# Ledger of designs, part 1: VH-VL binders against q95uq1

Every score and structure here is a prediction.

Target 1, 197 residues: q95uq1
Amino acid sequence: MSDNHEEESNVPAYVPGKHVSVDQLKQQDAEDEALKRYKESLLGTGVHAPKDDPRKLVIKEMKIQIEGRPDTIYPLDTKELIKEMKTKPFVLKESCHYKITLTFNIQHDIVSGLKQTNTVYRKGIKVSTEKHMLGSFAPQALAHSVTNPRHGWEEAPSGMLARGSYTAKVVFTDDDNEEHLSVEYAFSIKSDWKSDD
Below, numbering starts at 1 at the first letter of every chain, in headers, positions and changes, except where a header shows other numbers; antibody chains are not in Kabat numbers.
ipSAE, averaged over its two directions, is called F for ESMFold2-Fast, E for ESMFold2 and O for OpenDDE. V2 adds 0.75 times the mean of E and O to 0.25 times the DockQ between the complexes of E and O.
[cut] marks letters that were taken out.

## First folded at step 8 (VH-VL)

Design U1
Fold by ESMFold2, fold request of step 12:
Structure U1 (fold): chain C 197 residues (1-197), chain A 124 residues (1-124), chain B 103 residues (1-103)
Amino acid sequence: as target 1 above (197 residues)
Amino acid sequence: QVQLQQSGPGLVKPSQTLSLTCAISGDSVSSNSAAWNWIRQSPSRGLEWLGRTYSEDMWYNDYAVSVKSRITINPDTSKNQFSLQLNSVTPEDTAVYYCARETYDFLSGYFDYWGQGTMVTVSS
Amino acid sequence: DIQMTQSPSSLSASVGDRVTITCRASQSIDSYLHWYQQKPGKAPKLLIYAASSLQSGVPSRFSGSGSGTDFTLTISSLQPEDFATYYCQQSYTFGQGTKVEIK
């Protein structure tokens, strides 16, 4: 499972006010064999960081879960796939219940206080901006996953004024306001599922 | 090639309604790829967006806050036109009025075709 | 609301000169900044959209650059037909204009 926005687990991934490298985390608890095995499953053996890739956050997937329907899954492994989000809109039926899960790798260093800012537009006019704190995430071989909302479901808006085509931009920043990722995407709100689901 | 041709009176008395029409050729007012705008220009305010109409699921309007209480923009699909009505005009509404087609670079709109402009003077 | 400030408000230049004008946004607007040319008595004409994309039919001597808050329109070799006022636009807000005059 993905880490939550609050670090209540037994994984020491975040120390407020301090910068901790992957190597330091592995050494910190190396002598406790049980913790060593657990840390290796989370961080892997050695540094998982490609030398030529400076990105700290590498997006892998966006999944749209809709209550009572098959998931919509966007692989985002490449820049081309990320750009395709602009031309492959997902559909929400008005009043449907949904949630969005992002899957990503963290490399090089811990990302502290990751925040998602989502701005939605209708034909060039901004209609909403929402901010969500995702938490802090350490580098590891296994991808992290976060689901928004953290609890329950989101409900899509309804009515003739809510129906239509939307464009959006989601930006991921850390506590220092460093931008790690930006994705532009499209979606629509429709009265039913009968076409272009 | 898209062309926008404006028509309407150039002189309006204070407190009356300013009415202009923009005829479209080379595109449809119902195009789901565009929105149809009115923009005015005066020495005191420069270029000022007034509002738009567009078609998608239904007809939608967006109006600038400064004129929202007085403005109406309507499509006429049978004539392939759209109109501006601005009520209760004052001399401050004296400007050159343009209609314009809006298109989009994903998150942002820009105006790629403009009408020729109509000088409207509000004077008693 | 985001304000757009153009610099300079006017300039004088000769045919063949390289001309640059700038537009500054009060907040980041990514690359969603557009440029227009307007000659006296005429409607504005789109030159550049999305900071750097040249509109069809616009001469290649026009170019745009920048992102975030600072944007530049460049005319690499000024022609007689380029004496006009230039406006930037973001969202539904226009800059105040930059008048480019002969000599």
Scores: ipSAE 0.623, ipTM 0.840, lowest interface PAE 1.2, mean pLDDT 85
Fold by OpenDDE, fold request of step 12:
Structure U1 (fold): chain C 197 residues (1-197), chain A 124 residues (1-124), chain B 103 residues (1-103)
Amino acid sequence: as target 1 above (197 residues)
Amino acid sequence: QVQLQQSGPGLVKPSQTLSLTCAISGDSVSSNSAAWNWIRQSPSRGLEWLGRTYSEDMWYNDYAVSVKSRITINPDTSKNQFSLQLNSVTPEDTAVYYCARETYDFLSGYFDYWGQGTMVTVSS
Amino acid sequence: DIQMTQSPSSLSASVGDRVTITCRASQSIDSYLHWYQQKPGKAPKLLIYAASSLQSGVPSRFSGSGSGTDFTLTISSLQPEDFATYYCQQSYTFGQGTKVEIK
């Protein structure tokens, strides 16, 4: 009995604000202090959008943090590195505590209502799907970072049924259902930290 | 090269058990990069996936809902083969049965090698 | 349950023709679509995996495209040996097949 625990993460009903472009935000005299603060929080002073890269979201890194273990870092600056990540699965010891952090840049415009969907597969079958509402992100000098879970740690599954090889896909979509990112990675759940080299 | 060779009776009486075997060459039934499947084909139902078996830390089976209560797929590592048992057959189970290797393009499974097929007729 | 619908169910074509077969999924799933060729009395043969990747030994006249719910198999120039039934597959669901017959 594969208990597909569809954990419906109670994503708070994010009321998508009206999509306001960065340019519109710059032009709007913030009569509203709250809007001004929002603009100030989102608009960094020196954000240059690359003219040769039309992407609004550019992944930079995926970091696997495991309690009591060194971090696993995947640089994702190039297509080759993204491909390489698929061939370098990380290991989760059963019952370990872990979290995943994605680092990315926003370019050209605000990405509104960004949603992260994580799907995990075992032998081509979906075993879990998690959806996270991340919010809206504006271009800024420093890369954005999102960590799941937002607070605390995720516990790796345990038991004979959990151990094995997995593949996963992370997809970023905005409130218009535009896909900004699709990244695939692999991992194993093991009884110990010994990598089968 | 991977080859799948099917064997088993082509005639089964109603309420009896359909039994087929698929012998593997060029790969292992215990391969961690493959799953071993049974698929049937009939004019009325087309191609229908029935189930699979595969090895990870232990053996796993997945079955189609339509046959889940009646189907068993078992690996035999000693003979490098896997079998199909379908209990309580009816004329609706009349079909060509295929064994197939499932392989993966990272997230997606597809069937790259097939057995020759076995016509199984359920008749009194 | 996911349904795969092929179009057309059958077509007649001549040698040298460009043939296009479509496959539509009832819903978008995070799985790739695959294509098979089947000749009478034979098992299905893998042609295309992961929507667009040619299986080893398959002629280059075969190509696959598509994403989401809509996929296409194309034979750029139909050959005599290409008269067969073609099936799409996503996850563990197959299309009903498209029979390509000689005109």
Scores: ipSAE 0.702, ipTM 0.855, lowest interface PAE 0.7, mean pLDDT 90
Fold by OpenDDE, look of step 11:
Structure U1 (fold): chain C 197 residues (1-197), chain A 124 residues (1-124), chain B 103 residues (1-103)
Amino acid sequence: as target 1 above (197 residues)
Amino acid sequence: QVQLQQSGPGLVKPSQTLSLTCAISGDSVSSNSAAWNWIRQSPSRGLEWLGRTYSEDMWYNDYAVSVKSRITINPDTSKNQFSLQLNSVTPEDTAVYYCARETYDFLSGYFDYWGQGTMVTVSS
Amino acid sequence: DIQMTQSPSSLSASVGDRVTITCRASQSIDSYLHWYQQKPGKAPKLLIYAASSLQSGVPSRFSGSGSGTDFTLTISSLQPEDFATYYCQQSYTFGQGTKVEIK
């Protein structure tokens, strides 16, 4: 009679923190020095939200880091550059170690519970989906950077079945399921770094 | 211009194998930008995707779950064609069969060129 | 399994009419929707890909819109050659079709 105690992993229900607007944060009398520092860290001195850009999340760059290889950097400051990225696939050698860093600005307000969803396609068929909870981000002078994986490296798939061309979509959503950004990119998994083309 | 020309018998007996061929012109079966598909159409089931073959580093096949155990799609690079084999057919497999080229809007596939269709009747 | 539901299943219209066909997906997927036209005894013909992009050679009276789970094909002014059955497609799933008939 093996009592399989299913340990109910009480994953604490992520109570979405009350969306506190930057303005509300500014109005809160920070009697607490720690709170003041927190506010200062969040509200950085001189972060002017552009009046002509209502976006809360503005992507700046996608960086592909491969162990032992030069970084591949995609500037994403313009719509044209975002479109161009689709036509410039990066190469992953099978079994290589890689990570992806996305750099973005937050504008106007705090984006709470930002989630990154990465979906990879091969010939229009979804082959994988990864979801990453990134956290909450406030407007600041310096761009935010998020690297996946957060720690270490991801290993590129290997074998004949893995090699080929892929497309992917990254979507950023908040706790309210508002989509702030989506970007599409392409890559290839190859046996070597030499373009057989 | 891409053209797909289908050939094969229009009558198959139950439990036999349905065999069709699709000849490609104006493109290659080995094209890295395309996949080659079989789709059937019947009044009862509508348009139904059956499967595809495509070339990358190697040949790949994807099949619909409904026919996966019975279906084979094979490329023939020498003839620039691909075939459909559907084993153990039943009257439910009676349909117009189409070959089609699948192309991509980056993330998703759509069918831009179709064969003329082949009516296949499964009957004793 | 994703289901694609078209509405209506059939409609009657006259030349010059504005025709609207809806396609609803049972769930939102990260794939674009495409539209096909099929005439009797013919293979489907691609009309619109990626929800709103016109296939080469398709008249401008055809347009597509929508996102998520709800998509629409519009014919701004129905022509005699437009009497056909229209299908939506997402991934490898097709709608049941909408037959546009002469009134």
Scores: ipSAE 0.717, ipTM 0.860, lowest interface PAE 0.6, mean pLDDT 90
Fold by ESMFold2, look of step 14:
Structure U1 (fold): chain C 197 residues (1-197), chain A 124 residues (1-124), chain B 103 residues (1-103)
Amino acid sequence: as target 1 above (197 residues)
Amino acid sequence: QVQLQQSGPGLVKPSQTLSLTCAISGDSVSSNSAAWNWIRQSPSRGLEWLGRTYSEDMWYNDYAVSVKSRITINPDTSKNQFSLQLNSVTPEDTAVYYCARETYDFLSGYFDYWGQGTMVTVSS
Amino acid sequence: DIQMTQSPSSLSASVGDRVTITCRASQSIDSYLHWYQQKPGKAPKLLIYAASSLQSGVPSRFSGSGSGTDFTLTISSLQPEDFATYYCQQSYTFGQGTKVEIK
């Protein structure tokens, strides 16, 4: 179910105005607007994001896909939803196979050298740090998605010492170490999928 | 009201084991919302975290790297206490030892209740 | 490893003065910094957690601020009972302390 670009399509750059009268002058004005809209459609509308939102990276969703189970989806469209992740932990069964997809928009300018740093804690003690280079992303209307791992699955740890409740923080920085996003979230590793109260 | 009461000898000879106990009132050592820590203070090192024990689905321990080979922290649920054992002590282990309850602000722990402190001198 | 530096190491102030002490981390620690007061012969006492949250029972003259790498503890009007050493903490590391002397 990989996406690749389909066949090349025709891309007319500009519609010529072939009128030699007053109508040609009116069509020239209309053609200027049409060209502007055409260019905007090719570049995506992310370049025209609201000026009062200075964020270059706007998270939309975090999805946890577990092999053989329904997906867990966190909409992150608002600051409130991002903050609420702390109180909505997801569950991984030990040794399960999973992957995580983040969906985000880029607005205003290119974000160069985006890097994801994920730090996991157990009751205040750091237990792991993972860093992934994601690449550079341009503004566009369609959201970008990044999946870890890019191919195959990750495997959750197992054993009595691995089971328990975890907190975590994921941070996105660019080549200049500017922080674009920070999300705090929670999860647990359990021996089975049964609901524990 | 949570209170932590320490006990144990204040003088230990080099190469022997330092043993301290912290009795808890107003909370349970088995509380899954807290962890139980030992922290020491000396002029040369200041405040230094040594380790902790806590309960969730089993008992867990975390120890500072500097003492990990020598330290043991054990809960005693029947007495509502937890202990410190530090093996093979040297004069550099001379310090005031505190037990402390840890609670959390999501990613970070802090120590909201402390024992009274036990001055431990390691000397021949 | 994240290093923390408290400043000053000591200060002298009069009753009624505004006192500010700082803690600086070598890397961002968000708001996960905590402040303690220790009087001679006593255990440390929690004052502020998560940079700015006042612990229950702590007088309102104490306040904390900052995020990222730079944090301050402020005593708005120093009282005689505030003679103590103050420590910051992040993770399982404490600062070196700031001794506040009155008189």
Scores: ipSAE 0.561, ipTM 0.812, lowest interface PAE 1.5, mean pLDDT 84

Design U1
Fold by OpenDDE, fold request of step 12:
Parts: sequence; structure tokens; C-alpha cells
Structure U1 (fold): chain C 197 residues (1-197), chain A 124 residues (1-124), chain B 103 residues (1-103)
Amino acid sequence: as target 1 above (197 residues)
Amino acid sequence: QVQLQQSGPGLVKPSQTLSLTCAISGDSVSSNSAAWNWIRQSPSRGLEWLGRTYSEDMWYNDYAVSVKSRITINPDTSKNQFSLQLNSVTPEDTAVYYCARETYDFLSGYFDYWGQGTMVTVSS
Amino acid sequence: DIQMTQSPSSLSASVGDRVTITCRASQSIDSYLHWYQQKPGKAPKLLIYAASSLQSGVPSRFSGSGSGTDFTLTISSLQPEDFATYYCQQSYTFGQGTKVEIK
């Protein structure tokens, strides 16, 4: 009598991991390369406005940082690389601490009221949507960097209901609702760090 | 080539349970790249998605809100099939029922293989 | 709930005609639109997936375009076998269908 516990798999609401306490954040702020890059990016006085590229926002990189693990870096400077990223999912061990950093250039003009929307899908169904107000960004010599969460780490969901393959979309929109960026990526939540070959 | 073969009665009395089975060939009900769906079609409601079952680390089901309280979709790995049970049927449940394989273009799910359809009439 | 509205609901055309069917979503969702063909007494058949990708075995006279909330299915030169009902789909919502009839 195999008790097929049909657990009504409520797709666990991607509960954004509890923000780790402010005190742990202060120590991590010093090592937050993203914050350093952000500060460095503010020091760039150069307005870059390539005549052959009308885009105001150009994605350069997505970086996945996992506590205690090496960084996963996706270069995104070409359309081909953006497409390739979809075929290279990263792994999150359940209950791990992670953050995602997007690096981008601003061109031609200031992008005002930039908002990041992150949507996660499981088998084509939305399981979570997060929105982050990023602010305004000016053209500068150094690329801008945005990390989510801004402070600390996000905790990956855990449990049998959370484990599996996911796809996600990141969209950047300004205060005029103009879309400046749309990138898709894949990841899995696993009990361990072994990539299914 | 993937094939879906439906079976089950075409006549159900009101308040009874509608039961259909979809046998899969050329793919596995446990495929990680697919979900297995039931969709119905009627003149009044058009094409209506009812629900799906799929395997990841465990089995998952998603159901349409309209039938969630009455519907069960179960996989049978031993027979490589999945079933539909719809309880407490009414004449409004009269439709052609289809099983379908759902596949994905990254974020998007679409139905690439369909069963032949089963006309189910709810009548006393 | 998202609604998918097709236009027109029906049309009459002749063999060789260019036929255009529109599908509009009530809301923009981060999902692609797909197109199906259905003939009487048959299950729907996938024609186009992800707005513009032609399903294997589907003739090249079929094409899909669009983004956001507005999508289009085009038959460049209608053939006798193309008289059918066409449906758009996004997520788990289908359009009401467009019947293409012979003039």
C-alpha cells in the first residue's frame, strides 16, 4: 500500500529569503565588490554615447554569488552570449545564501526610475515575482552594478517542494515604462551541488 | 514519435465521476522536459485548460481554478499513462476532452502532441 | 485572468489569398504566444510556437509575428487544406478561435 501522499504541491511561493541582519550586512558591505564597482562607476566622468547603438542600457554581465562557493559569471555583451546563458543553468543548493549582480552600461542619457522585475517560472508557470526600484543611472565611464539583495544574502528555498528546475526573466524598465533590458536565465534548486550531467 | 491514446466512457450521469485515461508512447510520463495536461473543448467555453501533472524531484499537479475542487490528475508510471478524474459532473462538463503533452520554449509552455479527443456527455 | 481575443472570429477567403489573423492579450505576460489549427472532428495541431517559430512539418506559408499583447498569424497563400479554425494560446488561455471558410 504505497501511500502516494499526493501532497498538493502548492508551488512554494518563492519566499524571498529572510534578509540577514543589518550587522552582518555592514561587514559584508566592505567586501561587496558590487558596491565597490558601483562606487567606482560613479567616479567615471566619461559620457559614452556610441552612434551606432541607440540603446540606453547595455547589459554586460550577470554574476551569481553563493556563500562558500565560487562565483558564476555570465558575460552578456553579445546577443549570442545572452542566448547561451539560457542553456547554462546554475545550481543553488537548498538553503544556500546567494545574490545576483547585474552589470550594465548607460548610454546617451540618464535612465530615470529604473525598476528591476524578476520573475521565476517553474514549468512555464510563474512562481514568484519581485520588483526592485533601482533608481536613476547616468552615463559614466565605468559600468553600473546592481546586486539583489542590496544587502546581505538571499536564502534559497528548501525542501522537496522547492527542489527542481526553474527559469527566470529579468526586466529593466524606466519611469516611462520603457523596457531597457530583458534577460532570461535558468537555475536549479538541488539538495547538493552536483550538476546533473 | 510521441502518441497519446485516450480511453474512457463517453457518457456520465450527473453527480458521477468522469474518468479518462491517456496512454503515452514515444515519451515517458516521468519526463523532466514535459508536463501532461488535460484540456476540454465545448461550444460555450471554447478550449479550456483543466490541469496538468509532471515530475521533478516529486510529482506535481496544477489545476484550473474552475475545476480545482473536483479534479484529480494522476500519473501511472507502471503503465506510462495519466488519468483524469472529474467528480460531481454536471451538464456543463459536457465537452470533448483532450490529453496533451506540454513542452517548453524556455519560459513558454505549448502543446505539441494531443490525444484524439473523447466526447463526454453528461446526461441523465 | 488573462483573456485572449482573436480577430476576426470568422473570415471568408479564396485559395491563394493572403490571410491575417490577430490575437490580443488582455494583459502583457511574460509568456510566448502559440498558434494552433483545428479541423472538424480533430484535435488542435500546433502550427507556431513562441510567436514566430514554425513547428516541424508545418508549411512555410504559415508565419507568426508580434510581441507584447498583439500577435498575428499569417497565411501567405491560402491552400484548400488550410480551411480550418485557428486558435492562439498564451499560458493556459486560448483565444475563442478564428474560422477560415471558403468564399
Scores: ipSAE 0.711, ipTM 0.862, lowest interface PAE 0.6, mean pLDDT 90
Fold by OpenDDE, look of step 8:
Formats: sequence, C-alpha cells, structure tokens
Structure U1 (fold): chain C 197 residues (1-197), chain A 124 residues (1-124), chain B 103 residues (1-103)
Amino acid sequence: as target 1 above (197 residues)
Amino acid sequence: QVQLQQSGPGLVKPSQTLSLTCAISGDSVSSNSAAWNWIRQSPSRGLEWLGRTYSEDMWYNDYAVSVKSRITINPDTSKNQFSLQLNSVTPEDTAVYYCARETYDFLSGYFDYWGQGTMVTVSS
Amino acid sequence: DIQMTQSPSSLSASVGDRVTITCRASQSIDSYLHWYQQKPGKAPKLLIYAASSLQSGVPSRFSGSGSGTDFTLTISSLQPEDFATYYCQQSYTFGQGTKVEIK
C-alpha cells in the first residue's frame, strides 16, 4: 500500500479576479487579512510610473541560460535594442539544457492574468506554440523576472531534423486579451557550439 | 539579379508524371536565407501553393496537403536548380505552374522572384 | 485551413482614381500579409510585404495597411499600368484576387 502522498502543490488557484485597479484595491476595506497581505505583496512601495510612458509592461532584458555555458543577455531598454536582437541569434547545441528569463517592469496598474505565448518558426512555418500563465503583477521598484521553464531546464531538440535556424515571437497578454508586449528573437540549433563562421 | 527559368513539357497524359525544372541564377539553391517553391494557378483553384525545398543542415521539404501524396520537389546543387514531380496527374492538375523564391520578413515568407510560368495541360 | 477573402472581386476605375482593396483572413495568425500584382500572361509580382513595406522598385502610390484579420491595399492615384489583378497572401494561402479594370 504505497501511500502516494500527492503533494498538493498549493499553487494558489489563479481565480481570474475582476480587473481591480490599484486605486480600487487601495479603497477596498481590508477586512480580509489575507486580501490585505495579497494587496501588500502586490502593491509594492508606490513606484511613480513615468508620466510620459503609458505602457503597463516594459521589458528590460531577455536572458538565455544554458547549462555549462555563459549566459547570453539581450538588453531591451530601447526599441533599437529590441530590433537589434533579431539580428543576433543565440546558439543552442542539440540536447543542451536551457532556460529563458524575461525581466520587465510593471507600470501604472496591476497587470492581471499575464500570459506568455511563445511561437517558434522555421522558415516562416510554425513549428511550436507554448502558452504559459505567469500570473498577476503589480508595479514594483524591482523588476519582475519570469523564467521558462519555471523549474528545471528545457532540453533543446536533437537530431538532423532539428538542426537549423529558427525565429520566435513572445507575446504577453492579460486576462482582457490586451497585448502588452511582443518580442521577436532568433536562434539556431547546432551539433556543436562552434558558430559556423 | 535573381532569375528563375522554368522548363518542361506543357502536355501530360492522365496518370503520368508532370515534371518541371526551375533553373536559378543570381542566387543559390542552397541559400540559407531562401526557400524554393512551386505554385500553380488555375481559374478554378486560383493561386495554390504546392510545396517547397530548402537547405539548412540538411535538405527539407514541405508540401501542401492536397498534393502531398503525389508531389516531389528536389534540389540539384550541381546545376543550381530544383524540380517538380507530380505523379498520377488528372485534368484537375491543369494549371500554370510557377517556381518562386521565398524570402522572409523574419516570421513570414513571401515570394519575391518568380519563374515565367509553364502552362501544363493534362489531356488524353 | 486559413481562408483569405478579397473584396471586391472586381472593380472598374479611371486613371487618377483612388483604389482600395481589402483582404480578410478567416483567423488571425502570427504571419504578415503580402500583396502581389499580376498582369495577363505574367507571373505575380511582389508589391508589398509585411503588410506595409514596399518592395524595391514599386511606386509610392501603392500602400498597405492593416493588422489582425483585416488588411488593405491602396493605390492613391491609379495609373494606366496598374490595371491588373491583385492578390493578398498570408502564409501559403492566397486570396481569390481582385481585378482592377478600366472604366
């Protein structure tokens, strides 16, 4: 009788809450201590959002982490840097372990139910689509970071059929299906780390 | 300048194989920035993509579902050309056939250079 | 399967007219729309790629716009050489074409 202790991963069930503005959240009577703590955890110190930037989500960085290799970091502070990233593909050795971390700021309001959709293309044909629910994010002094996969590593495809050049698009959408950010990047899968110069 | 020159017969009997060739100049069939496509056009079906071939670490082919069981697209690096073979043709395969170079706006492909077209009639 | 529907299927216009052609996708996909011009007995010619980018050598009177599922090709002032059939394309699907005829 093997007691399979199903560790109930207490991942709080993301209840799609009504889009409550930061102001509405502040006005809601803190009768529920749990709600208050939740609000406090979401409502970091009043980071004044730039008045001249209406964006709710501002990407700062994309980091590619490969096990046993140095990190590849793409600064994304400007539109020019975002465009430049497309011209600088990173290399994945087949069967390597990798993860991608996106760093971003939230401004003005809480972004609820943030979803990341990653689509990979080979020569203009979609080869994969992955969707990740990230959760809700409030404006904070410190940038938020999201890593995929959240736990462990992704394994790069292997074999002759997998090797080649790829392009990808990451899209961030909220519960209202508002698109906050799109980022495009390129990568190659190779048999070794040597860039065919 | 990139040029595509088509060749092949314009008449094919039913159940036979349609064969066309597209010779490339000004680019390489092995280019990593391009794919080489066959597209046909008829009054009944309009413009219809049939398939492509392209080189990465190896040669790849993608085919339209409508012709996948009958179509072969082969590169010839020695001649810098690629070919179309369509088996078991029927009168429904009567069309103008085009070869085309596919290039990319990062996420999507478009056809920037076309062959002159070859009218192929399937008739007994 | 994605379907591309152009509107209208045909139109008559005069030289100097503003012409607008629409293309609607049956669903939104993460792929850009492209436009081609075809004259009788000739292969299609690329006009616009990525919804709004003019191909090299294409006159500035041609423009493209749109996003999602709805796209538009505009000829600001129709010239005699512009009488042709126009096609939109997304991924590997083409529209049925719009024939621009002389009035």
Scores: ipSAE 0.689, ipTM 0.841, lowest interface PAE 0.7, mean pLDDT 90
Fold by OpenDDE, fold request of step 12:
Structure U1 (fold): chain C 197 residues (1-197), chain A 124 residues (1-124), chain B 103 residues (1-103)
Amino acid sequence: as target 1 above (197 residues)
Amino acid sequence: QVQLQQSGPGLVKPSQTLSLTCAISGDSVSSNSAAWNWIRQSPSRGLEWLGRTYSEDMWYNDYAVSVKSRITINPDTSKNQFSLQLNSVTPEDTAVYYCARETYDFLSGYFDYWGQGTMVTVSS
Amino acid sequence: DIQMTQSPSSLSASVGDRVTITCRASQSIDSYLHWYQQKPGKAPKLLIYAASSLQSGVPSRFSGSGSGTDFTLTISSLQPEDFATYYCQQSYTFGQGTKVEIK
């Protein structure tokens, strides 16, 4: 009796609210000034969605923050930059404290129930999967940013078994299971901060 | 060019240990960009991955659950080869055994070079 | 455990025919699918990696497509040397194979 411990990802059951289009939201409750202000705060002044880009979510940057170290920033504005990131692994010293921030724009419509799935691989084998419910995001003038962990720092694993090269994939999905983002990156866990030159 | 050359007996008695060796040429068993695998094939079970060995800061092994308790894959850096040991064999272990190099498309592994295969029959 | 199911298990075709083989995963995993060719008495040979990338030295008549759980291997014009068994692979799981036979 192999207890398949399906690690029930304790992702709280997000009950998706009724999908209200940005246009519907703009029309709803026009008489409630507080709601108008809230909508204006969410939708900002006239965020013009690019007519030539049908994407609802556009990644802009991935930032690796390590306590006591300079930030590593990956610009992700182009397909080429996204591809290049795969060839530029960042280094995590074992037991260091780190967090990852993704910056993105929302276009055209509200993305509801956005979920981030981060999967880490070692030599093609999944070693971890983390899921984070991020919430709903509306088009706005300023890019959105999500940081994991939301509070504090993640500790890099330590020990001989943890050290090595890793690849990872981040996927953003909405409450309809539509994939809005898929990015891949690489990193190494090392005993020290020396990059293998 | 990478070449894998298998060697070992083709007949093993029940309860004995199956032992095979795979000699590598054109690559290193210690390559950081590869893993070294054993895969078997039978009419009943098809192609079945058994396990792998690879080098990072240390040597790692991954084994299929079906054989984990009986299998050992060992690298030999001095000879640039790796071996398979499968203990307590039964007729169900009768198959063609292949060694293979695993390489990666960033996230996933695939087998780009294979040994010639070794038919191993478990029989009294 | 992921299961890989190929369709069909066997097919008969003539030289020059377009051949299509499908592979379905029991679940979507964040891994790519690969295709192999095997001839009798020989080891499998890599044809396609990462769903659609042609292995070096493989003829251009071979192509791969698909995403999620559904993948396809296509031979645009079957040649005499293409009569073989084809396997899909994802992670460490193989399909049961598709035998392409001469009609």
Scores: ipSAE 0.706, ipTM 0.859, lowest interface PAE 0.7, mean pLDDT 90
Fold by ESMFold2, look of step 8:
Structure U1 (fold): chain C 197 residues (1-197), chain A 124 residues (1-124), chain B 103 residues (1-103)
Amino acid sequence: as target 1 above (197 residues)
Amino acid sequence: QVQLQQSGPGLVKPSQTLSLTCAISGDSVSSNSAAWNWIRQSPSRGLEWLGRTYSEDMWYNDYAVSVKSRITINPDTSKNQFSLQLNSVTPEDTAVYYCARETYDFLSGYFDYWGQGTMVTVSS
Amino acid sequence: DIQMTQSPSSLSASVGDRVTITCRASQSIDSYLHWYQQKPGKAPKLLIYAASSLQSGVPSRFSGSGSGTDFTLTISSLQPEDFATYYCQQSYTFGQGTKVEIK
């Protein structure tokens, strides 16, 4: 369903290398000059984080934007809200144009090579898996925001076989394959809109 | 509570069609919260999922790739049953066949009620 | 497709023993794995769904744990009625089974 092959917003989406702490990155001179400048731009502010929250990635919201309709906004800034998302499905009319914006904070350390894997199921059977590279993100007080697709709109599938109820899981991993976040959510594809705005 | 009762012949000749029926009590074949499956078991293949049918806004079917060209699973809402038809059988289709109700823990399905099993032998 | 490999293929244990059966998936399947018990001549019976949730009517001596690729079914104190073959399942694929024999 999120079939986006667009280029990410970050000019360099990924800087491969050994993952080190923020302090160790500033001490490393083994990288070439271009990678060094990129790493320094990622090491801005935001080294401060809640002392008792070990998460590097803290999701704040998921927003579904549908062309010509009001946005649907899911606040996700607590563990309870993330777990409850399963019970609050959104509706896509077949062939509608939509996009999804995720808002999150990064804390403690740089997250390098963040990627999003979205897997969609219909009654237990996997129907699609889409992967998107989001880039690298430094800790900072202000939230980061990513929109998929980056340009234009995604189109919901259509037809009798496409209509129905779907469940999905989106997982965020870094270039070391460490999982930072997993969200389970639901949606349906219908022939007509419902009054649930 | 929920009970699945199977019926159908235990001997089928090669190249013919295997036909089985599963009768449901304590639930509806039209339930939006369940799917109705056929699973078989043989010494060489173990437990093997064949396919399912389920109702939502319409009827849907999903079939295992290995049998997709030969299998049909149909509901019968008036009798609260569902059937298996497997065409062009060979001795490799010899197995115990089970019907099963599928329910979901959000992303994944599991089989909480099973029929008693039907031993089907494919032999001349 | 995801393959599941159970270990061991069989084991023998005494009444009262703690028994552990493992299932390894070829890919990560966070909390998607389910466990079944099958006695000779009978259909499989669901024990555990979603890795760790006990099905209604299943004795509390059964427990499940694990995530990712490695999952475990534990019988805390084996009983004579626990002689059976145990299967894990994810998606529409079953493990090959683990036969538990009581001596």
Scores: ipSAE 0.592, ipTM 0.819, lowest interface PAE 1.4, mean pLDDT 84

